# Ledger of designs, part 21: miniprotein binders against q89ai5

Target 1, 221 residues: q89ai5
Amino acid sequence: MLKTILAFDTSMSVCSISLLHKNRKYNIQKECRNNHTLYLLPMIHEILKKNHVSLNEINIIATSKGPGSFSGVRIALAVAQGISLGLNLPHVISLSTILIMAEQVWNNHKISKVLAIITVNKTSVYWIQYSRNFHGLWIKKSKAIILNLSKALEKILSLKKQWALVGNGWDKFPKNILKKIFITNITFPNSKYIISLISANSIYQKKEVLHKIIPIYLNER
Below, E stands for the ipSAE of ESMFold2; O stands for the ipSAE of OpenDDE; V2 stands for 0.75 times the mean of E and O plus 0.25 times the DockQ between their complexes.

## First folded at step 14 (miniprotein)

Design g15e (at its last look DockQ between E and O 0.73; V2 from the best seeds 0.80)
Fold by OpenDDE base, look of step 14:
Structure g15e (fold): chain B 221 residues (1-221), chain A 85 residues (1-85)
Amino acid sequence: as target 1 above (221 residues)
Amino acid sequence: SDELQRLADRVEELEQKIEQLLQRIAEGEISPEIRDEIRQLVQLIRDLLQELQRLGSPDLTTLLSEVMILKVLIQALEWALEAQS
């Protein structure tokens, strides 16, 4: 039986919803800023209705677990919990927002080295590096760290290889420094790449009990 | 403030009620009583949101955000349960 997958993300400023049904992929997205709670369920309803899919046809719920905004990450997890529990789906798939963005880099640019720089506050950024191996798996090449802008700049300058940059933190750096990094303009995770990851490799199909999912927040309340 | 603490306590109570309900559903309880409890929780959430919005204090922004998350959780659950009926 063909799997119906509902994937969505609200970890950043964008609500992104994707549907896999009968081997067809659908995606809608909207800039929501801080109003994700107002748009997420209506958008899920819209994508289902438009494609003549009933909510009860969903076999897999998938979302991100961050890193993202405190509220944004929790909203997606809350909706995943509500839908999965109501549909008697014991597990959800949760992926890193960085993996989702990295998969987009691979899809669009065929670059296997991804640097994520995401704004935490006015003076600090989240930093992590991933590399895609020959099996299509994204491997961490650095630990996730929060850096001030000066340290982040030093690290960018010390990069020996070309990296594709994802996240919204790039605008804080001088344009001349950005020439050392390939700017992808990928600033949020698109949920269609959740489906791509799940479809590409069984390792990304790991189902988790929702209450055991540890969210990753970029900011505190 | 005393008002902030009162509202925080109400939010915590609401969270506990929701957690208990979710646990019962996870254990396989699907009953008319569960549907009634969901309706009651929806009403409690509405009442609390109205109160938080009426007060309009910046100090209540965090509580408002928490209740909005609970709202979307219960709405998602209700919608999914209705789809299974």
Scores: ipSAE 0.860, ipTM 0.938, lowest interface PAE 0.4, mean pLDDT 92
Fold by ESMFold2, look of step 14:
Structure g15e (fold): chain B 221 residues (1-221), chain A 85 residues (1-85)
Amino acid sequence: as target 1 above (221 residues)
Amino acid sequence: SDELQRLADRVEELEQKIEQLLQRIAEGEISPEIRDEIRQLVQLIRDLLQELQRLGSPDLTTLLSEVMILKVLIQALEWALEAQS
């Protein structure tokens, strides 16, 4: 039996919806800025209607869980919770925005070493490194840390290996010092790579029950 | 200030009602009374949004955003329940 997967992300400035149905993949996206609540559900309606798929045909709901904007991640999780509960799908796939962007790097460039730098505020960035093994699994190669810009710069300059950069935080740094960095144009997680992750390794098919009530807090203290 | 606090209290009460409803649904409660409770929540959300938008104060933007998130959750739930019926 073929799986029907509805995947979406609103964790950053772009709303992206993807549908896998009968082995065909569909994607729509829109720049939403701070208006994700206005666009997410209508876009889900659109992709289902355009492809003649009823909501009750969906077997798997998948979304991002962050890191990302506080409101943006909560919007995606809220919609995932509402749909999953209403369809009596007790478990939802939730994936890191970092892994979604990393899988796009693999898809586009076949590069297996990814550095994510994401803007936290005017003076700080989120930093994490991943490497993809031959089984399609992304393995952490650093701790997830928040660094001020000077410390992040020092860490970039100390890199021994080449890394493909994802995220929106690279604009904080002079381009002429990024010798060990392949700068991608991947600044937001695109939901079509949620489906790619699920297909790449069964570990990404792990589902979880949302025990916490809405909204789901990305900053768990 | 008092109006802001009273609206914040109404939003908190709405959040608690939704939290309790979702917990009951997650534990397997499915009944016609759930649908009636959802309709009541939809109306409460609409009333709060209209009041927040009417006042239009910058101090209310956080409350407005929170109610908008609750709105899409309940809309998604209602849509999915209807698809299952």
Scores: ipSAE 0.801, ipTM 0.914, lowest interface PAE 0.4, mean pLDDT 86
ESMFold2 (binder alone), look of step 14: mean pLDDT 79; pTM 0.721

Design g15f (at its last look DockQ between E and O 0.89; V2 from the best seeds 0.85)
Fold by OpenDDE base, look of step 14:
Structure g15f (fold): chain B 221 residues (1-221), chain A 85 residues (1-85)
Amino acid sequence: as target 1 above (221 residues)
Amino acid sequence: SDELQRLADRVRELFQKIEQLLQRIAEGEISPEIRDEIRQLVQLIRDLLQELQRLGSPDLTTLLSEVMILKVLIQALEWALEAQS
């Protein structure tokens, strides 16, 4: 039986919903800012209805576990919990927002080195690096760290190889420095790449009990 | 403030009730009682949201956010259960 996958993300300012059904992929997204709770369920309903899929046909629920906003990450996990329990699906797939954005870089640009810089606050950014291996696996090349803008700038300047930049933190840096990095304009995780990751490699099909998922927050409440 | 603490306590109580319900469902309880409890929780959430919104204090923003997350969780659960019926 062909798997029906519902994937969604609210970790950033965008609600992104994707559906795989009968080998067809569908995606919708909306800028939600801080109102994800108002849009996520209606958008899931919309994508299902538009494609004549019943909620009970879903075999796999997938979302991100961050990094993202405190509320945004929790909203996606809460909806995943509600739907999974109601459908008697004991496990969900949770992926890093960085992996999802990295997979988009690969899809769009065929670049295997991804640097994520995400704004945490006015003076600090989240920093992490991934590299895609020949098997299509994204391997962490650095530990996740929070840097002030000056330290982040120093680290950018010290990069020895070309990296594709994802996240929304790039606008905080001088344009001249950004010439060393390929700016992708990928600022949020698109849920269609959750499905891509799951479909491409079994390692991303790891199902987790929702209460065991450790979310990663960029900010505190 | 005393009011903030009172509301925080109510949110914690609501959270505990939801967690208990979710645990029962996870253990395989499917009953009319579960549906009734969901309806009760929906009402409690509505009442709490109305109170939080009425007060309109910036100090309540965190609590409001928490209750909104609980709301969407229960709505998702209710919708999924209905889809299985």
Scores: ipSAE 0.852, ipTM 0.934, lowest interface PAE 0.4, mean pLDDT 91
Fold by ESMFold2, look of step 14:
Structure g15f (fold): chain B 221 residues (1-221), chain A 85 residues (1-85)
Amino acid sequence: as target 1 above (221 residues)
Amino acid sequence: SDELQRLADRVRELFQKIEQLLQRIAEGEISPEIRDEIRQLVQLIRDLLQELQRLGSPDLTTLLSEVMILKVLIQALEWALEAQS
């Protein structure tokens, strides 16, 4: 069977939709800021119509589950839930926002060590490190933590190895401290790398039960 | 405020109706009642959004966001059910 995958992400300021159909990949994206609810469904309509794919041809729904914007993550999960339920697809694939960006690093640069720094507020950032093993699995190499800028700087200066940076939080630090960091300019996830993750290892095809999707929120308070 | 609590109760009731409907569909319920319930939920969402937007109070912003999320969920469900027919 040929997989027809609809993947999308609204976890940050950019809405991205990707479609895999008959081994061809399509992607559209748009800056939505805080208007994800206005753009997500019309963009899904657009990518399907433009590429002559009917909604009922979709076999797999995949989306991000965070971390990210509180409302943005929930909007993607809600749309995934609605479509999958209406198509009688029993499960949704949901993947970490961080892994989506990390897979883009691997795809573009073949770099296997990724540091994610994502802005939480004016004084704090989300921090997590991953390393990709030979089997295409991203393994946590740090705890997922929220750090104030001073602690994050201290942690950057303590790095022993080089890391490719993803996320939008690196602009909080002086440029001259970034010698151990390769700045990738990947500041938001792109849903086409959801499809890449699914293709890279069968572990990423693990499905979530339809009514039990666990969002990861950056700004808990 | 008292109006905030009244609106919060309406949003909570809306969420409960949607949650029950989704669970019934997930368990395989196929009936004309599902279509009618979706139509009623769409109207409830429209009415609630109109009231929240008309009042426009900053303390209602969270409720507005919640209803908008429920709106896109139901729109997505409605579209997908129609595609299956």
Scores: ipSAE 0.807, ipTM 0.922, lowest interface PAE 0.4, mean pLDDT 85
ESMFold2 (binder alone), look of step 14: mean pLDDT 81; pTM 0.766

Design g15r (at its last fold request DockQ between E and O 0.90; V2 from the best seeds 0.85)
Fold by ESMFold2, look of step 14:
Structure g15r (fold): chain B 221 residues (1-221), chain A 85 residues (1-85)
Amino acid sequence: as target 1 above (221 residues)
Amino acid sequence: SDELQRLADRVEELRQKIKQLLQRIAEGEISPEIRDEIRQLVQLIRDLLQELQRLGSPDLTTLLSEVMILKVLIQALEWALEAQS
């Protein structure tokens, strides 16, 4: 049986929808900037209608769980819950936005060491490091922590290896200090790479009931 | 204010009604009454959004965001149930 996968992300400023159907991949994205509720469902309608796929043909729903904006992460989970229940698909795939961006680094550059730095507020960033093993699995190489800018700078200067940077937090630092890292310009997740993760390793095909998924927010909750 | 608290209570009532409906659907309940309840929830959401937007206070932006999230959940559910028909 061929998988028909609907994947989407609204965790940051760009909304992205991806569809895998009959081994063909489709992707649309749009800058949403806090208007995710206005765009997500119409974009899902659009990608399905344009590609002649009925909603009831979907076997797998996959979405991001954060880190991301409080409302943006919850909108994606809410839509996933509504569609999954209405289609009698009791479990969904949820993946970290960090892994989604990291997989894009792997697909674009074949780099297996990823540092995520994401703006939390004017004075602090979210920090986490991952490394991809030969089986396509991303392994945490640091704690997920929120650091003030001076602590983040200290960690950047102490890095022993080159790391590919994802996220929007690099603008907080002078360019000459960032010479120890490869800046990818991947600043938001694209749901296309949710499908890539699912294809790369079966561990990313694990499904979960939505109320058991713990979302990750960039701001205090 | 008292109006903020009354609106917050209405949002919580809506959230609980939706939670109970989702639980029943997850447990396999299929009935014409489910569709009637969804239509009722859609109307409650419309009424609540109209009131929140009419007041337009910055103090209400969190409640408005919460109701918008519930709206897309119910819209997605309604669409998916119709696709199964």
Scores: ipSAE 0.819, ipTM 0.924, lowest interface PAE 0.4, mean pLDDT 87
Fold by OpenDDE base, look of step 14:
Structure g15r (fold): chain B 221 residues (1-221), chain A 85 residues (1-85)
Amino acid sequence: as target 1 above (221 residues)
Amino acid sequence: SDELQRLADRVEELRQKIKQLLQRIAEGEISPEIRDEIRQLVQLIRDLLQELQRLGSPDLTTLLSEVMILKVLIQALEWALEAQS
């Protein structure tokens, strides 16, 4: 039986919803800023209705677990919990927002080295590096760290290899320094790449009990 | 403030009620009572949101956000349960 997958993300400013049904992929997205709670369910309803899929046909719910905004990450997890429980789906798939963005880099540019720089506040950025192996697995090459802008700049300058940059933190750096990094303009996780990851490798199909998912926040309330 | 604490306590009470309901559903309880409890929670959320919005204090922004997350959770649950009926 073909799997029907509903994937969505609200970890950043964009609400992104994707549907896999009968081997066809659909995606819609909207800039929501801080209003994800108003748009997420209506957008899920829209993508299902437009493609003549009932909510009860969904076999897999998938979302991100961050890193992202405190509220954004929790909104997606809350909706995943509500839908999964109501549909009697015991598990949800949760992926790192960085993996989702990295998979987009691979899809669009065929670059296997991804650096994520995401704004935490006016003076700090989140930093992490991933590399895609020959099996298509994204392997963490550095620990996640929060850096001030000066330290982040030093680390950029110390990079020995070409990295594709994802996230929204790049605009805080001088343009001349950014020439050392391939700027992808990928600033948010697109949920269609959740489906791509799940479909490509069984390791990304790991189902988790929702209450055991540990979210990763870029900021605190 | 005393008002902030009162509202925070109400939000926490709501959170606990939702948590208990979700646990019952996870354990396989499917009953008319579950639907009634969901309706009650929807009303409690509505009332609390109305109060938080009426007060309009910047100090209540966090509580408002918490209740909005609980709202979307219950809405998602209700929609999914209806789809299974």
Scores: ipSAE 0.868, ipTM 0.941, lowest interface PAE 0.4, mean pLDDT 92
ESMFold2 (binder alone), look of step 14: mean pLDDT 81; pTM 0.751
ESMFold2, fold request of step 15: ipSAE 0.790, 0.796, 0.806; ipTM 0.917, 0.917, 0.920
ESMFold2 (binder alone), fold request of step 15: mean pLDDT 80, 80, 81; pTM 0.749, 0.748, 0.753
OpenDDE base, fold request of step 15: ipSAE 0.857, 0.853, 0.848; ipTM 0.937, 0.937, 0.934

Design g15w (at its last look DockQ between E and O 0.65; V2 from the best seeds 0.76)
Fold by ESMFold2, look of step 14:
Structure g15w (fold): chain B 221 residues (1-221), chain A 85 residues (1-85)
Amino acid sequence: as target 1 above (221 residues)
Amino acid sequence: SDELQRLADRVEELWQKIEQLLQRIAEGEISPEIRDEIRQLVQLIRDLLQELQRLGSPDLTTLLSEVMILKVLIQALEWALEAQS
């Protein structure tokens, strides 16, 4: 049985949808900003219609699980759950936003050391480092941590090796600091690299139980 | 505020109904009753969304976003169920 994979991401400002069908890969993307709910389902309809794929032909749903925009991550997970349940697919694949961007670094630059800095709010960023081994696995090289801007700057200045930077948090730092880091223009994930990760190593095909990925309310009750 | 709390309680109730429905579907329940429940949830979402949009307060933007997430979840589920029928 050939795999038909529908992958999508809305964790940041760009909505991206990718389809693997009969070993062919398709991708569309659009700037969504705060309008992810308006674009995600229509874009999924578009990529399926243009490529003559029926929704019921999909074997695997894959999406990002964060970090990223609080509502944006939840929108992708909600749509993944809805489609998967309706198609009787008992599992979805969910992958870190960081790994998706890191795989793009590998694709574009063949660089195996990635530093992710993602804006959390006006005063803090998410920080994590990964290194790619020769099996195509991204291995954590730091703890995932939220840092205020001054501590993040201090940590950047203390780096001994060059790291390729991904994420949308780099514009918060002085230009002279950026010379110690290889700057990429990869500031948001592209769902094409969800499919690349799944294809590169079976570890990225780990499935999530659907009822566990339902978005939570902001109000505790 | 009391208004924010009332609306938050309604959103939480809606979410709990949806969670229970999704769990039943995950366990294999397929019936005309499931489609009736989906139609009822669509109406509840529509009514709540209209109220949140009519009030238009900046204080309600988080609840509005929550209801929009539930809307696309149900739309996706409905689309996928129709594709299987």
Scores: ipSAE 0.767, ipTM 0.902, lowest interface PAE 0.5, mean pLDDT 84
Fold by OpenDDE base, look of step 14:
Structure g15w (fold): chain B 221 residues (1-221), chain A 85 residues (1-85)
Amino acid sequence: as target 1 above (221 residues)
Amino acid sequence: SDELQRLADRVEELWQKIEQLLQRIAEGEISPEIRDEIRQLVQLIRDLLQELQRLGSPDLTTLLSEVMILKVLIQALEWALEAQS
């Protein structure tokens, strides 16, 4: 039986919802800013209704576990918990927002080296690097760190290889320095690439019990 | 403030009730009683949201966000349970 996958993300300013049903992929997204709780369920309902899929046909729920906003990450996990329990699905798939954005880089640009810089606050950014191997797996090449803008700039300048940049932190740096990095304009995780990751590699099909998912927050409340 | 603490305590209590309910459902309890409890929780959430909104204090923004998360969780659960009925 073909799997029906509902994937969504609210980790940043965008609500992104994707549906895989009968080997067809559907995606909708909306800029929600801080109002994700108002839009997420209605958008899930919309994508299901538009494609004539009932909620009970869903076999897999997938979302991000961050890094993202404190509230944004928790909203996605809360909805995943509610739907999964109500549908008697014992597990959900949770992926890093960075992996989701990295997969988009691969899809759009066929670049295997991804640097994520995400704004934490006015003076600090989240920094992490991934590289895609020949099996299509994204391997962490650095530890996740929070850097001030000065240190982040130094690290950008010290990069020896070409990296594709994802995240919303790029606007904090001088344009001339950013010429050393390929700017993808990918600033949020698109949930369609959750489905891509799950479909491509069994490692991303790891199901987790929701209460065991450790969320990654970029900021505190 | 005493009021902030009171509201924080109510939010925590609500969270605990929801967690207990979710645990029961996870253990396979599907009953009319569960549906009734969900309806009760929905009402508690509405009442708490109304109170938080009435007070309109910036200090309550965090609590408001928490209750909104609980709201969407319960709404998602309710919708999914209805889909299975």
Scores: ipSAE 0.828, ipTM 0.924, lowest interface PAE 0.5, mean pLDDT 91
ESMFold2 (binder alone), look of step 14: mean pLDDT 81; pTM 0.747

Design g15y (at its last look DockQ between E and O 0.76; V2 from the best seeds 0.80)
Fold by ESMFold2, look of step 14:
Structure g15y (fold): chain B 221 residues (1-221), chain A 85 residues (1-85)
Amino acid sequence: as target 1 above (221 residues)
Amino acid sequence: SDELQRLADRVEELYQKIEQLLQRIAEGEISPEIRDEIRQLVQLIRDLLQELQRLGSPDLTTLLSEVMILKVLIQALEWALEAQS
């Protein structure tokens, strides 16, 4: 049986929509900075129309769940919930923006060690490390923590192994310090790697309750 | 202020109406009344957006964002229900 998957992300400044249909993959993206509500539904209409896919052909809806823009993450979850309920689909799949970017690193560079640094505010960043195992599963190698810039810099300088850096928080550090880390320039998630994660391991098909729209990570700000 | 709190209460009421509707749909409720409830929610959203935009206060940007999120949820639901018919 062939699955038709609609995946999208609005967690950061770039909106991306991906469609898997009859084993073909389609992707569109647009810089939407602060205009997520204006672009998401029209872009979904666009990718379906251009590829001659009706909304009711979709079997799986998948989104990102954060960390990211507070409103941007919620917009994606809200649209996913609305479509899934209207199509009478049993669930929404939602995945961490960190894992989506990490899977892009694996796809592009075949590197299995990822350090994510995400801007929280002018003085602090979100920090987490992941390693991809033989089965395509990303395993946490650190706790998720918020660090001020000086502590994050010390932690970067103390790393003994090469880590591929993702996220939008690395711009806050001197370039010569970053030479000790592989800089991927992957600063935002792309929804095509949501489809890649789902294909890589069945653990990533974890379901969400359709009648709730509040992102879980809000309680950890 | 009192106006900010009254608008916040209206947004919370809207959120709870939508959450209850979504839960009933998820539990398999099938009725013509669902479409009428969606039309009522669309009107409530329109009225709230008009009021929030008319006031235009920086203090209201969070509420405006909340209503916009609820708007796209309902638009997506309406589109998907139409695709099934």
Scores: ipSAE 0.777, ipTM 0.908, lowest interface PAE 0.4, mean pLDDT 85
Fold by OpenDDE base, look of step 14:
Structure g15y (fold): chain B 221 residues (1-221), chain A 85 residues (1-85)
Amino acid sequence: as target 1 above (221 residues)
Amino acid sequence: SDELQRLADRVEELYQKIEQLLQRIAEGEISPEIRDEIRQLVQLIRDLLQELQRLGSPDLTTLLSEVMILKVLIQALEWALEAQS
């Protein structure tokens, strides 16, 4: 039986919903800013209705576990919990937002080295590096760290290889320095790449019990 | 403030009730009683949101956000349960 996958993300400012049904992929997205709770369920309803899929046909629920906004990450997990429990799906798939964005880099640009810089506050950014191996697996090349802008700039300048940049933190740096990295303009995780990751490799099909998912927040409440 | 603490306590109580319900559902309880409890929780959430919004204090922003997350969780659950009926 063909799997029906519902994937969504609200970790950043965008609500992104994707559906895999009968080997067809659908995606919708909307800029929600801080109003994800108002749009996420209606958008899930819309994508299902438009494609004549019943909610009970869903076999897999997938979302991100961050890094993202405190509320944004929790909203996606809350909806995943509600739907999964109601459908008697004991497990969900949760992926890093960075993996999702990295997979988009691979899809769009065929670049295997991804640097994520995401704004935490006015003076600090989240920093992490991933590299895609020949099996299509994204391997962490650095520990996740929060850096002030000066330290982040120093680290960019010290990069020995070309990296594709994802996240929204790039606009805080001088344009001349950004020439050392490939700016992808990928600033949020698109949920269609959750489905891409799940479909490409069994490692990304790991199901987790929702209460055991440890979310990663960029900010505190 | 005393009002902030009172509201925080109510949010915590709501959270605990929801957690208990979710645990029961996870353990396989599907009953009319579960549906009734969901309806009650929906009402409690509405009442609490109305109160939080009425007060309009910046100090309540965190609590409001918490209740909105609980709202969307219960709405998602209710929708999914209805789809299985």
Scores: ipSAE 0.856, ipTM 0.936, lowest interface PAE 0.4, mean pLDDT 91
ESMFold2 (binder alone), look of step 14: mean pLDDT 79; pTM 0.737

